# Ledger of designs, part 33: VH-VL binders against Phosphate-specific transport system accessory protein PhoU homolog 1

Target 1, 219 residues: Phosphate-specific transport system accessory protein PhoU homolog 1, of Methanothermobacter thermautotrophicus (o27767)
Amino acid sequence: MEKKYPRILFRKRLKDLRKDMEEVSQKTLKTHKLAVDLLMEYDEEKKEKVIKNSRAIDDMVFNLERKAISLIAAEQPVAGDLRFIEACIKVGSHLKRIGYLAANIAEAAEKLKDEEIPRRPLEDLKHMSDFVQMMLSKGIYAFLDQNMEMARELRHDDDKVDDLFDQTLEHVTRSMFEDKESISYLVNLLFIARFLERVGDRAVSIADRTIFMITCEKP
Short names: E, the ipSAE of ESMFold2; O, the ipSAE of OpenDDE; V2, 0.75 times the mean of E and O plus 0.25 times the DockQ between their complexes.

## First folded at step 15 (VH-VL; framework fv_cixutumumab)

Design q4 (from o4 with heavy chain T28K; at its last look DockQ between E and O 0.77; V2 from the best seeds 0.79)
Fold by OpenDDE, look of step 15:
Structure q4 (fold): chain C 219 residues (1-219), chain A 119 residues (1-119), chain B 108 residues (1-108)
Amino acid sequence: as target 1 above (219 residues)
Amino acid sequence: EVQLVQSGAEVKKPGSSVKVSCKASGYKFTDYTISWVRQAPGQGLEWMGWIEPIYGTANYAQKFQGRVTITADKSTSTAYMELSSLRSEDTAVYYCARGRYYPYAFDIWGKGTTVTVSS
Amino acid sequence: SSELTQDPAVSVALGQTVRITCQGDSLRNYYATWYQQKPGQAPILVIYGEDNRPSGIPDRFSGSSSGNTASLTITGAQAEDEADYYCNSRDTSGNHVVFGGGTKLTVL
């Protein structure tokens, strides 16, 4: 590496790390949105793109972790700088998991593409998916903008997602008793609901990490 | 400027070993991967393996497993590729390349090292 | 094991559009990366992550994917675009990198 002022180089590397976080965050948001859109309108090409994106996110996060660890090893950062780097690693891990959950949603959507699904369960899932997309966006931007107010809202949002899941579970279960022939696709609907709930959990975790990064307080 | 500087051309006998070096400059060596790719005369590109300098872990193509060793020296920002039991078919230009963006996206390449295996 | 296949040669008239395609099972799961190589030179990265261009690469280069295929498109081919083009990706296992056989592009 070319000889420059150590502090300038350090700050530049931190800036680059943040940029990498922004990039993988945006890709994760788009990938999740694409996956949930498949529930309402299936498209094979879009499904494939979700899968490829999930793998790409995994690779991007691995590269990000390498940079972060390299930075820690080389610069011995302290205080807020160290917490930021650590947060990048942990948030990256959550993004990677969200990417794969999106892939799971896409695969489940594929299994549903030829099924005659009742309106009610689909409406429940659509509503839940929209809300989870909002949570994910909120969590990511809370982290990127270091917005504590936004981060603290995610705990309340989580309660609503849980309620939506319970509602979906109830409706799907009722349908199973009414029509045994539909059990196969109803199970896939439940899987999707669970995947969405897990994405919501990851969004809350991102928000918690953001709060810790800023305040050093245990979430 | 970001660059990879490779060692000079090599002429080897069959059955011998060759070790090619690749010195990185202009960036933090441990931030990225280093891959080795060879190209026989008039042929295509062939991936041999890569290393994570920060971890010291290497991964090899199955074709070269047991015959190639990739190492990295963080103190000198230099990667090495050693190929043993050389054959005439190993005659090729050997490139080192930096992995960026995606692990298999190589954005910086060395100029190549010509290795000739002849009796 | 996994492999990527490319047409060995393609031609394009000056100023016209050409598409170079890479095919393989691994491309269902991974994006392709594209390289340009001229005689006696090291390869140059031109497209990564399906449709991303590194700095310095002209905007006439673009990438796309469909099914088990990836494509490099040159819109408005220039004389200097005459070269060999290689795709690469992860293999089906995801543990290794594989290159296509390369495509020689001639600009007429």
Scores: ipSAE 0.812, ipTM 0.909, lowest interface PAE 0.7, mean pLDDT 94
Fold by ESMFold2, look of step 15:
Structure q4 (fold): chain C 219 residues (1-219), chain A 119 residues (1-119), chain B 108 residues (1-108)
Amino acid sequence: as target 1 above (219 residues)
Amino acid sequence: EVQLVQSGAEVKKPGSSVKVSCKASGYKFTDYTISWVRQAPGQGLEWMGWIEPIYGTANYAQKFQGRVTITADKSTSTAYMELSSLRSEDTAVYYCARGRYYPYAFDIWGKGTTVTVSS
Amino acid sequence: SSELTQDPAVSVALGQTVRITCQGDSLRNYYATWYQQKPGQAPILVIYGEDNRPSGIPDRFSGSSSGNTASLTITGAQAEDEADYYCNSRDTSGNHVVFGGGTKLTVL
């Protein structure tokens, strides 16, 4: 299909794919922030928004994936461009899962809305959620800006999440022992901690994909 | 600029079939879904199904499964909808539409193809 | 229910605000998309997602949702806003697409 200016049209389509990735990424970051905020101050409208945003992200990724595959099939892109398009597909999959995890956090927060959360577990989850939000932001911007140094930092950040997770498990378990009547609701704190850990893992995976896109080397 | 151009009006007998075409221009045909939506005279919009042209995969509304076939021809950038076993109740305007933002968010519509089923 | 329900008709005085609603169980999980259709014409997309307006749609159009209900709001209604308005979304399974029955807006 040899036409006038074929590489200019291809560059325009790559630019458009990048803009779509930016939009989905920003929506994912906002959605995760809304979900975490529900633990500190529950709001039914925010919870509903998190749920609908998670499904909107799914639908946006559906379209992004098809567009990316269409671009590969039609243009047979060169190595660097191919790695970018493939990265968009892989990162899109992570963003979709993060949206789902945000919805799970929001649903768990709803189950805790009328309960008094013990101080220590609550402080742990606040600290963990702030740190994971930072990790997600860093992973997304490392990908969008192709910032290899920022991407490498995420591996060290992941170790901190593991430490925060262990601390949270200890304090939640202790609270369960001290008040057996609250165990059914306190289990939701463990779920939230696990969901946050998984969001952190996905942020690291986005960073690893970014490094592969730039270097063509496994992390 | 971006357009979906549909085939012309058709008059059909009950029990026959109709095949409506929808040619895309101004964008890459395989980037987005194409949906088919019909509207009987004086009535509302009814989704019939879509196709993902890159894969050739169709998704049909339950009401039309078994009677509708949606296909895509990548070489001509054209989607098709074929409806069989026609009844007078199938008299409608048939639209094709592109799902740009979400697959169900139709940003560009064809002008419609009137299909009249008359005994 | 997997269907979307709209009131058949709504009226608004010129320059006033009107709210058109779309109701269904799937709207707890999925945003509605809104279309304007004038007689003899194809529909035009006016709102998608939370509250996104495509290029060329006036800022007097906005969208919102709560529970199983989505709303299209037109502030400062003008004569050219007189049309049929449809919502669509995913069904409750998430596999298909459903439309509301449509709302005829009359501008007085």
Scores: ipSAE 0.778, ipTM 0.903, lowest interface PAE 1.2, mean pLDDT 91
ESMFold2 (binder alone), look of step 15: mean pLDDT 92; pTM 0.947

Design q5 (from o4 with heavy chain T33I; at its last look DockQ between E and O 0.83; V2 from the best seeds 0.00; counts 0 for: pae E 2.5 > 2)
Fold by ESMFold2, look of step 15:
Structure q5 (fold): chain C 219 residues (1-219), chain A 119 residues (1-119), chain B 108 residues (1-108)
Amino acid sequence: as target 1 above (219 residues)
Amino acid sequence: EVQLVQSGAEVKKPGSSVKVSCKASGYTFTDYIISWVRQAPGQGLEWMGWIEPIYGTANYAQKFQGRVTITADKSTSTAYMELSSLRSEDTAVYYCARGRYYPYAFDIWGKGTTVTVSS
Amino acid sequence: SSELTQDPAVSVALGQTVRITCQGDSLRNYYATWYQQKPGQAPILVIYGEDNRPSGIPDRFSGSSSGNTASLTITGAQAEDEADYYCNSRDTSGNHVVFGGGTKLTVL
């Protein structure tokens, strides 16, 4: 049958795009959680799943972008509908990046698998990981539910991530100073902290896009 | 109903070319890639290339680079595959297929176009 | 290597469980997709992604993967499941598509 271009078909295509966004978002959340769990207890099969999921997220975002562009080209949406479609493209790009950051975390965790990690740096990373996971969930649901207040909270959450990163840097560096033979593997803790900080940055970017979508203003 | 309708069977001589069409209906043509996959008699499936109709860009299997051209016409929702310098080994059923989640997951297939290359 | 390898044939007794495997280096980075093809017909998609089953595909079909190996499992095989089964994925570069050689499933 011929494709339909009525207002009803347009609304259905928007709803399908939102459904695709929800699916990619959920896979990204689960993939980041899986990567973080490797920091506490390494498992080669889980690491491989994080890698494959990062590629799957990339493919899902590629498909989502084609749908979004096709919808713009065919319907020439305006105002809030256009901003929503554009937000889906930008948020999809952030989700793709978060998927690859999860893969980077998993790879760094593999390099630590045979090492005893000092208690204080490990506790720092667990705290940072839990906080960033919460930020990612908040950013995603602020976007999906168009919750501007939740989105604005993330900038203050980002300050907390920066504080946690600085704290982690201090404690890892102290551990390196106390035991110079640990430096070669403890550097991976700094990489993980940086990757987590970047996931937090992406969560804030999702929130900023959400505020722009709602208000057409820089947050 | 979502369909990919292909052009009819063709008999060709070695050294000539063939162009197979694939008309999409029942869905938004530019939302999906279209791949071309062939199957020689009694043999397996072989990917030839795909096109992104929204962008008009194609990607070809290395084996067919230089011999295959894949195009799409958005106004008619039709993809085309042209294979040149035909050999008897090109005798096959040629399928077009729509990529869904994961661009290599083909959820809708045409019925196939038989191309026979013989003297 | 970007090749995907499948056993050329496998048999299963009616009502029993069978696994069809697909092996290749790219499967460490990409999920496999599975197709069923009956003689004279186009393939149909049965499993994609980790274990996604399109609507209309019976729940006796499932997918799994580990390392460089993907598997299609059919529990409670029916006579109608007799067919050729193909896997595909991206090649190691991620730029192209590759199919396995196919597995002929016979239901006894």
Scores: ipSAE 0.532, ipTM 0.816, lowest interface PAE 2.5, mean pLDDT 89
Fold by OpenDDE, look of step 15:
Structure q5 (fold): chain C 219 residues (1-219), chain A 119 residues (1-119), chain B 108 residues (1-108)
Amino acid sequence: as target 1 above (219 residues)
Amino acid sequence: EVQLVQSGAEVKKPGSSVKVSCKASGYTFTDYIISWVRQAPGQGLEWMGWIEPIYGTANYAQKFQGRVTITADKSTSTAYMELSSLRSEDTAVYYCARGRYYPYAFDIWGKGTTVTVSS
Amino acid sequence: SSELTQDPAVSVALGQTVRITCQGDSLRNYYATWYQQKPGQAPILVIYGEDNRPSGIPDRFSGSSSGNTASLTITGAQAEDEADYYCNSRDTSGNHVVFGGGTKLTVL
């Protein structure tokens, strides 16, 4: 490695780590968006892209963890620097899981592509997916911008996504009793709703980690 | 400049072992993986395995399991590949390469080490 | 285990467009990486991920994927593009790396 002043090199490595976080974050946002778009309009090529992107996110996060651990081992950072690096590792883990949840959503969407789905359950799911996309964006940008006000909003958003899930569950359950022949695709709708709820939970976790990173206080 | 410098050419007898070195410079050695890839004369590229220097963990292709050992020395930023029970079919150019972005995307390559196995 | 297959040879006229294709089951789940290799030289990374080019790689190189295939496209082939091109990816298990057999590109 080139001879540089230790502090300058350390700061450069932190900056590079942040750039990696930005890149994987954006890929995760795009991947989730692609997945939820499949619910309204299925496209085989987009489904394949979601799957490949989920694997890519996994690889990117693994590489990021390697760099983070390497940095800790080499530089022995303290205080805010250490908390930032730790946050990158934990947020990366959440992003990886979101990527795979997106893949699950895409696979479930494929199973629905040839089904005639009633309007109401689809509308509920669409509303939930849009809201979860918003939560994910908010959580990621709260972390990247170190915005505590934005991060704190996610707790309230979590209550809303829970309500949306309950509505979806209620409507789907009602439909199951009305038409037994539709149970097969209705189960897939419930799986998608659960996946979306889990993505929302991860967004909240990202926000919580952001608050801790900045304040050293447990949210 | 980021580069990987490999050890010199080797001539070996069948049944013997060879150990090739790969010294990294211009970047933080432990931030990336090192893969080994060989190419027999007139043939294609063949992945042998990789190591994550920060952890010391290696992963090998099934074909070379039990016969190849990949190691890394963090203090010298050097990776090693040892291949035992050499055969004539092991005659090839052996490359070390750095994995970046995607672990199977190798962005920096050594110039290669020619290993000739002959009786 | 899994394999990646490539056509052994393709040709393109100077200034024209050529597509080199890689096929394998693992490509349904993983992106392909593409390398250029000239005689007596180490391979050079030209495309990785969705469609990413390392610095120094001309913009006439691009990548795409469909189904169990990945493709490297050279738009406006130059004489210096004559080389062997290899694809690689993870195998179906995701635990190992596999290379295609390589494609020799001749520029006419």
Scores: ipSAE 0.880, ipTM 0.939, lowest interface PAE 0.6, mean pLDDT 94
ESMFold2 (binder alone), look of step 15: mean pLDDT 92; pTM 0.944

Design q6 (from o4 with heavy chain D31S E52S Y102S, light chain Y31S; at its last look DockQ between E and O 0.71; V2 from the best seeds 0.00; counts 0 for: sugar tag NYS L29, pae E 11.5 > 2)
Fold by ESMFold2, look of step 15:
Structure q6 (fold): chain C 219 residues (1-219), chain A 119 residues (1-119), chain B 108 residues (1-108)
Amino acid sequence: as target 1 above (219 residues)
Amino acid sequence: EVQLVQSGAEVKKPGSSVKVSCKASGYTFTSYTISWVRQAPGQGLEWMGWISPIYGTANYAQKFQGRVTITADKSTSTAYMELSSLRSEDTAVYYCARGRYSPYAFDIWGKGTTVTVSS
Amino acid sequence: SSELTQDPAVSVALGQTVRITCQGDSLRNYSATWYQQKPGQAPILVIYGEDNRPSGIPDRFSGSSSGNTASLTITGAQAEDEADYYCNSRDTSGNHVVFGGGTKLTVL
């Protein structure tokens, strides 16, 4: 073949892009876990770490986008390779947003650090946080491993998040009704629940992008 | 074999300009930012600015705004830094550096270009 | 303030542990990066993103931060660790790179 080595160099550049995706994905997972841990035990140093990490993720995604665009421009990939590079860009955008959602959770947790949170809403948020963390992990690894079975499972997981959100909304609203003096800080529980729901939505979007990358079909 | 190869040493008179080149090899030039950092004799590192070669956009340190121009030529994988209205205080080693892990962390540095401004 | 502050010099006995610090308001929000520079040579990256060590850097080098202070720790200092060490980060605007003034490490 003409220029018989370009295929080898292109494969190396794709591997480098995948490695960058793994790195930013792992940072995003760890950052979201730190943020949700603040809901149960607030710690100023950990909150600061979440904020720093959300900005680091933004910078890593920016570099990843530049690399992906450069690969497309220089190598003119087709078919499956193009779909993989495009998926990296889309998934990177979701990871960036998850990083900022983690920062929002951490900021809301700071506003609650000195308040007595009613038992039922707190239990709801703990359950929702654990489930969304699992969804995020599943979505990321479904993408990295190109695992269709895991990716399709997230649609069922999404229904559970919606149920958990509705349950949390009901219990927080009851607590507000029963103690109107608590409304101003309990609103932060609703913000946290919404942020968690959005993280779950982003995990599903990563899975949908994974399915599209593999099949070129709507999920 | 990842390298940033800089142009040779220069001696300049006050009031003139200097243009230093930085040729990238062994990696994809457009995938990473290139920063310019200088170091005056016996002094520390001073960031001058960067360029994003894929977008062609540059970002300059406030101290050098209006005197420095950073450009990139994608076809030759080469970044350039031009500093105008030279003063004796601009005598320094000028480095180019690649931002690999983020635009703010520099993993590969050129060997430096010594620019001497003497009257 | 808009700058990163480092002590100009520190000393460590051979085989002992030393901590080089970098202080600035922007470090509350932005990660620090650390470089080693020997005379007549270009800097070498030793820590990026606060606490990540690039491939090829000995594991005696580690990074950490708290508040507005970032630290580079060298455990079991060796003679070849004698060098200037610089930190950098983003400035308070988030748009520019700033370096600390550098710390000369002497290994006794």
Scores: ipSAE 0.005, ipTM 0.593, lowest interface PAE 11.5, mean pLDDT 87
Fold by OpenDDE, look of step 15:
Structure q6 (fold): chain C 219 residues (1-219), chain A 119 residues (1-119), chain B 108 residues (1-108)
Amino acid sequence: as target 1 above (219 residues)
Amino acid sequence: EVQLVQSGAEVKKPGSSVKVSCKASGYTFTSYTISWVRQAPGQGLEWMGWISPIYGTANYAQKFQGRVTITADKSTSTAYMELSSLRSEDTAVYYCARGRYSPYAFDIWGKGTTVTVSS
Amino acid sequence: SSELTQDPAVSVALGQTVRITCQGDSLRNYSATWYQQKPGQAPILVIYGEDNRPSGIPDRFSGSSSGNTASLTITGAQAEDEADYYCNSRDTSGNHVVFGGGTKLTVL
């Protein structure tokens, strides 16, 4: 392809890359939300949708990486442009992993659909999932809006998620000692809690990458 | 305009090889994958494989593994598909197609290259 | 390996609605893509990612899925919609592309 108006084309390609990031980000948010909703109300069709969406996110990230690398190879970007492209690749990787974690949550939810689960453990997980959804949204929008103040909040949020996980772990462990017949579904609850914690970690990583993209310094 | 221009029709003997070209224009060649799909007369579509030009990595259908080679020349924005040990069953229209939304969704197609294998 | 199956032929009256279905185990995990092909022409992408429509494709084309099936629906069939329709997806391994056998749509 003959390059006409190189600067204009370069900017257009950057803009297109940003649009791709927006699209995959929104899909990831929706997919995670859908997955955690399954914990309170299971639906087979929605579970399947989560799985398919996780695969689609993977494909979207694969395409995004190819475009980013192609752009680097062709245009030799520097400074902020280079950091932006690199950030897109890194953030894309985190989004892909979040997609897979959402799928894991959905699969674990399926295993719980026929269990008689007490109200308290489910409420605890619901609270944790809502908080993690908030973190994910915050991290993504911090990146898209290049908002360092918002990005820096994620580390504090991470401490809260860790506390919620510890509480869940304590409650689940106690329940295991009280009722051995419930161990099977309690293990799945613990897995879900771990998956949520990992999603939180990825949100923090997205925020960290955003800070680096803007400041060229480790947060 | 985004388009894929393929090489002309080929007539080959059994046991020989054929190499079909697909030149891309109107977009950044290295930003998208190229797949090859064939269609025998009166039959359905059959996926053969794809290549990512930026990485040079190709993936092949099991049916054609060891007999097909897909390559890409970034300098000319051209993809190639070479099929060896040709048989009469390989008589088909061969298409190249761009993977845009995913490596598996093809939004731009070449017009096809007819390959006839006959003794 | 995995396969996708389609009815070989379906018909629809002008202005009516028709659904073309694709079935396969891989469709439980992966979205379907749909193509329209007319005689002597290359295929045209009409639906991707299960329910997304490319620019230039009429809004009477829509996609859906359920279980191990994917469907292409034409609401208000036109004469020009007479063609072969193919679905494709990733196979069960996720490493390869597989096509359905195609469905010949006749508009009456």
Scores: ipSAE 0.646, ipTM 0.854, lowest interface PAE 0.9, mean pLDDT 94
ESMFold2 (binder alone), look of step 15: mean pLDDT 93; pTM 0.950

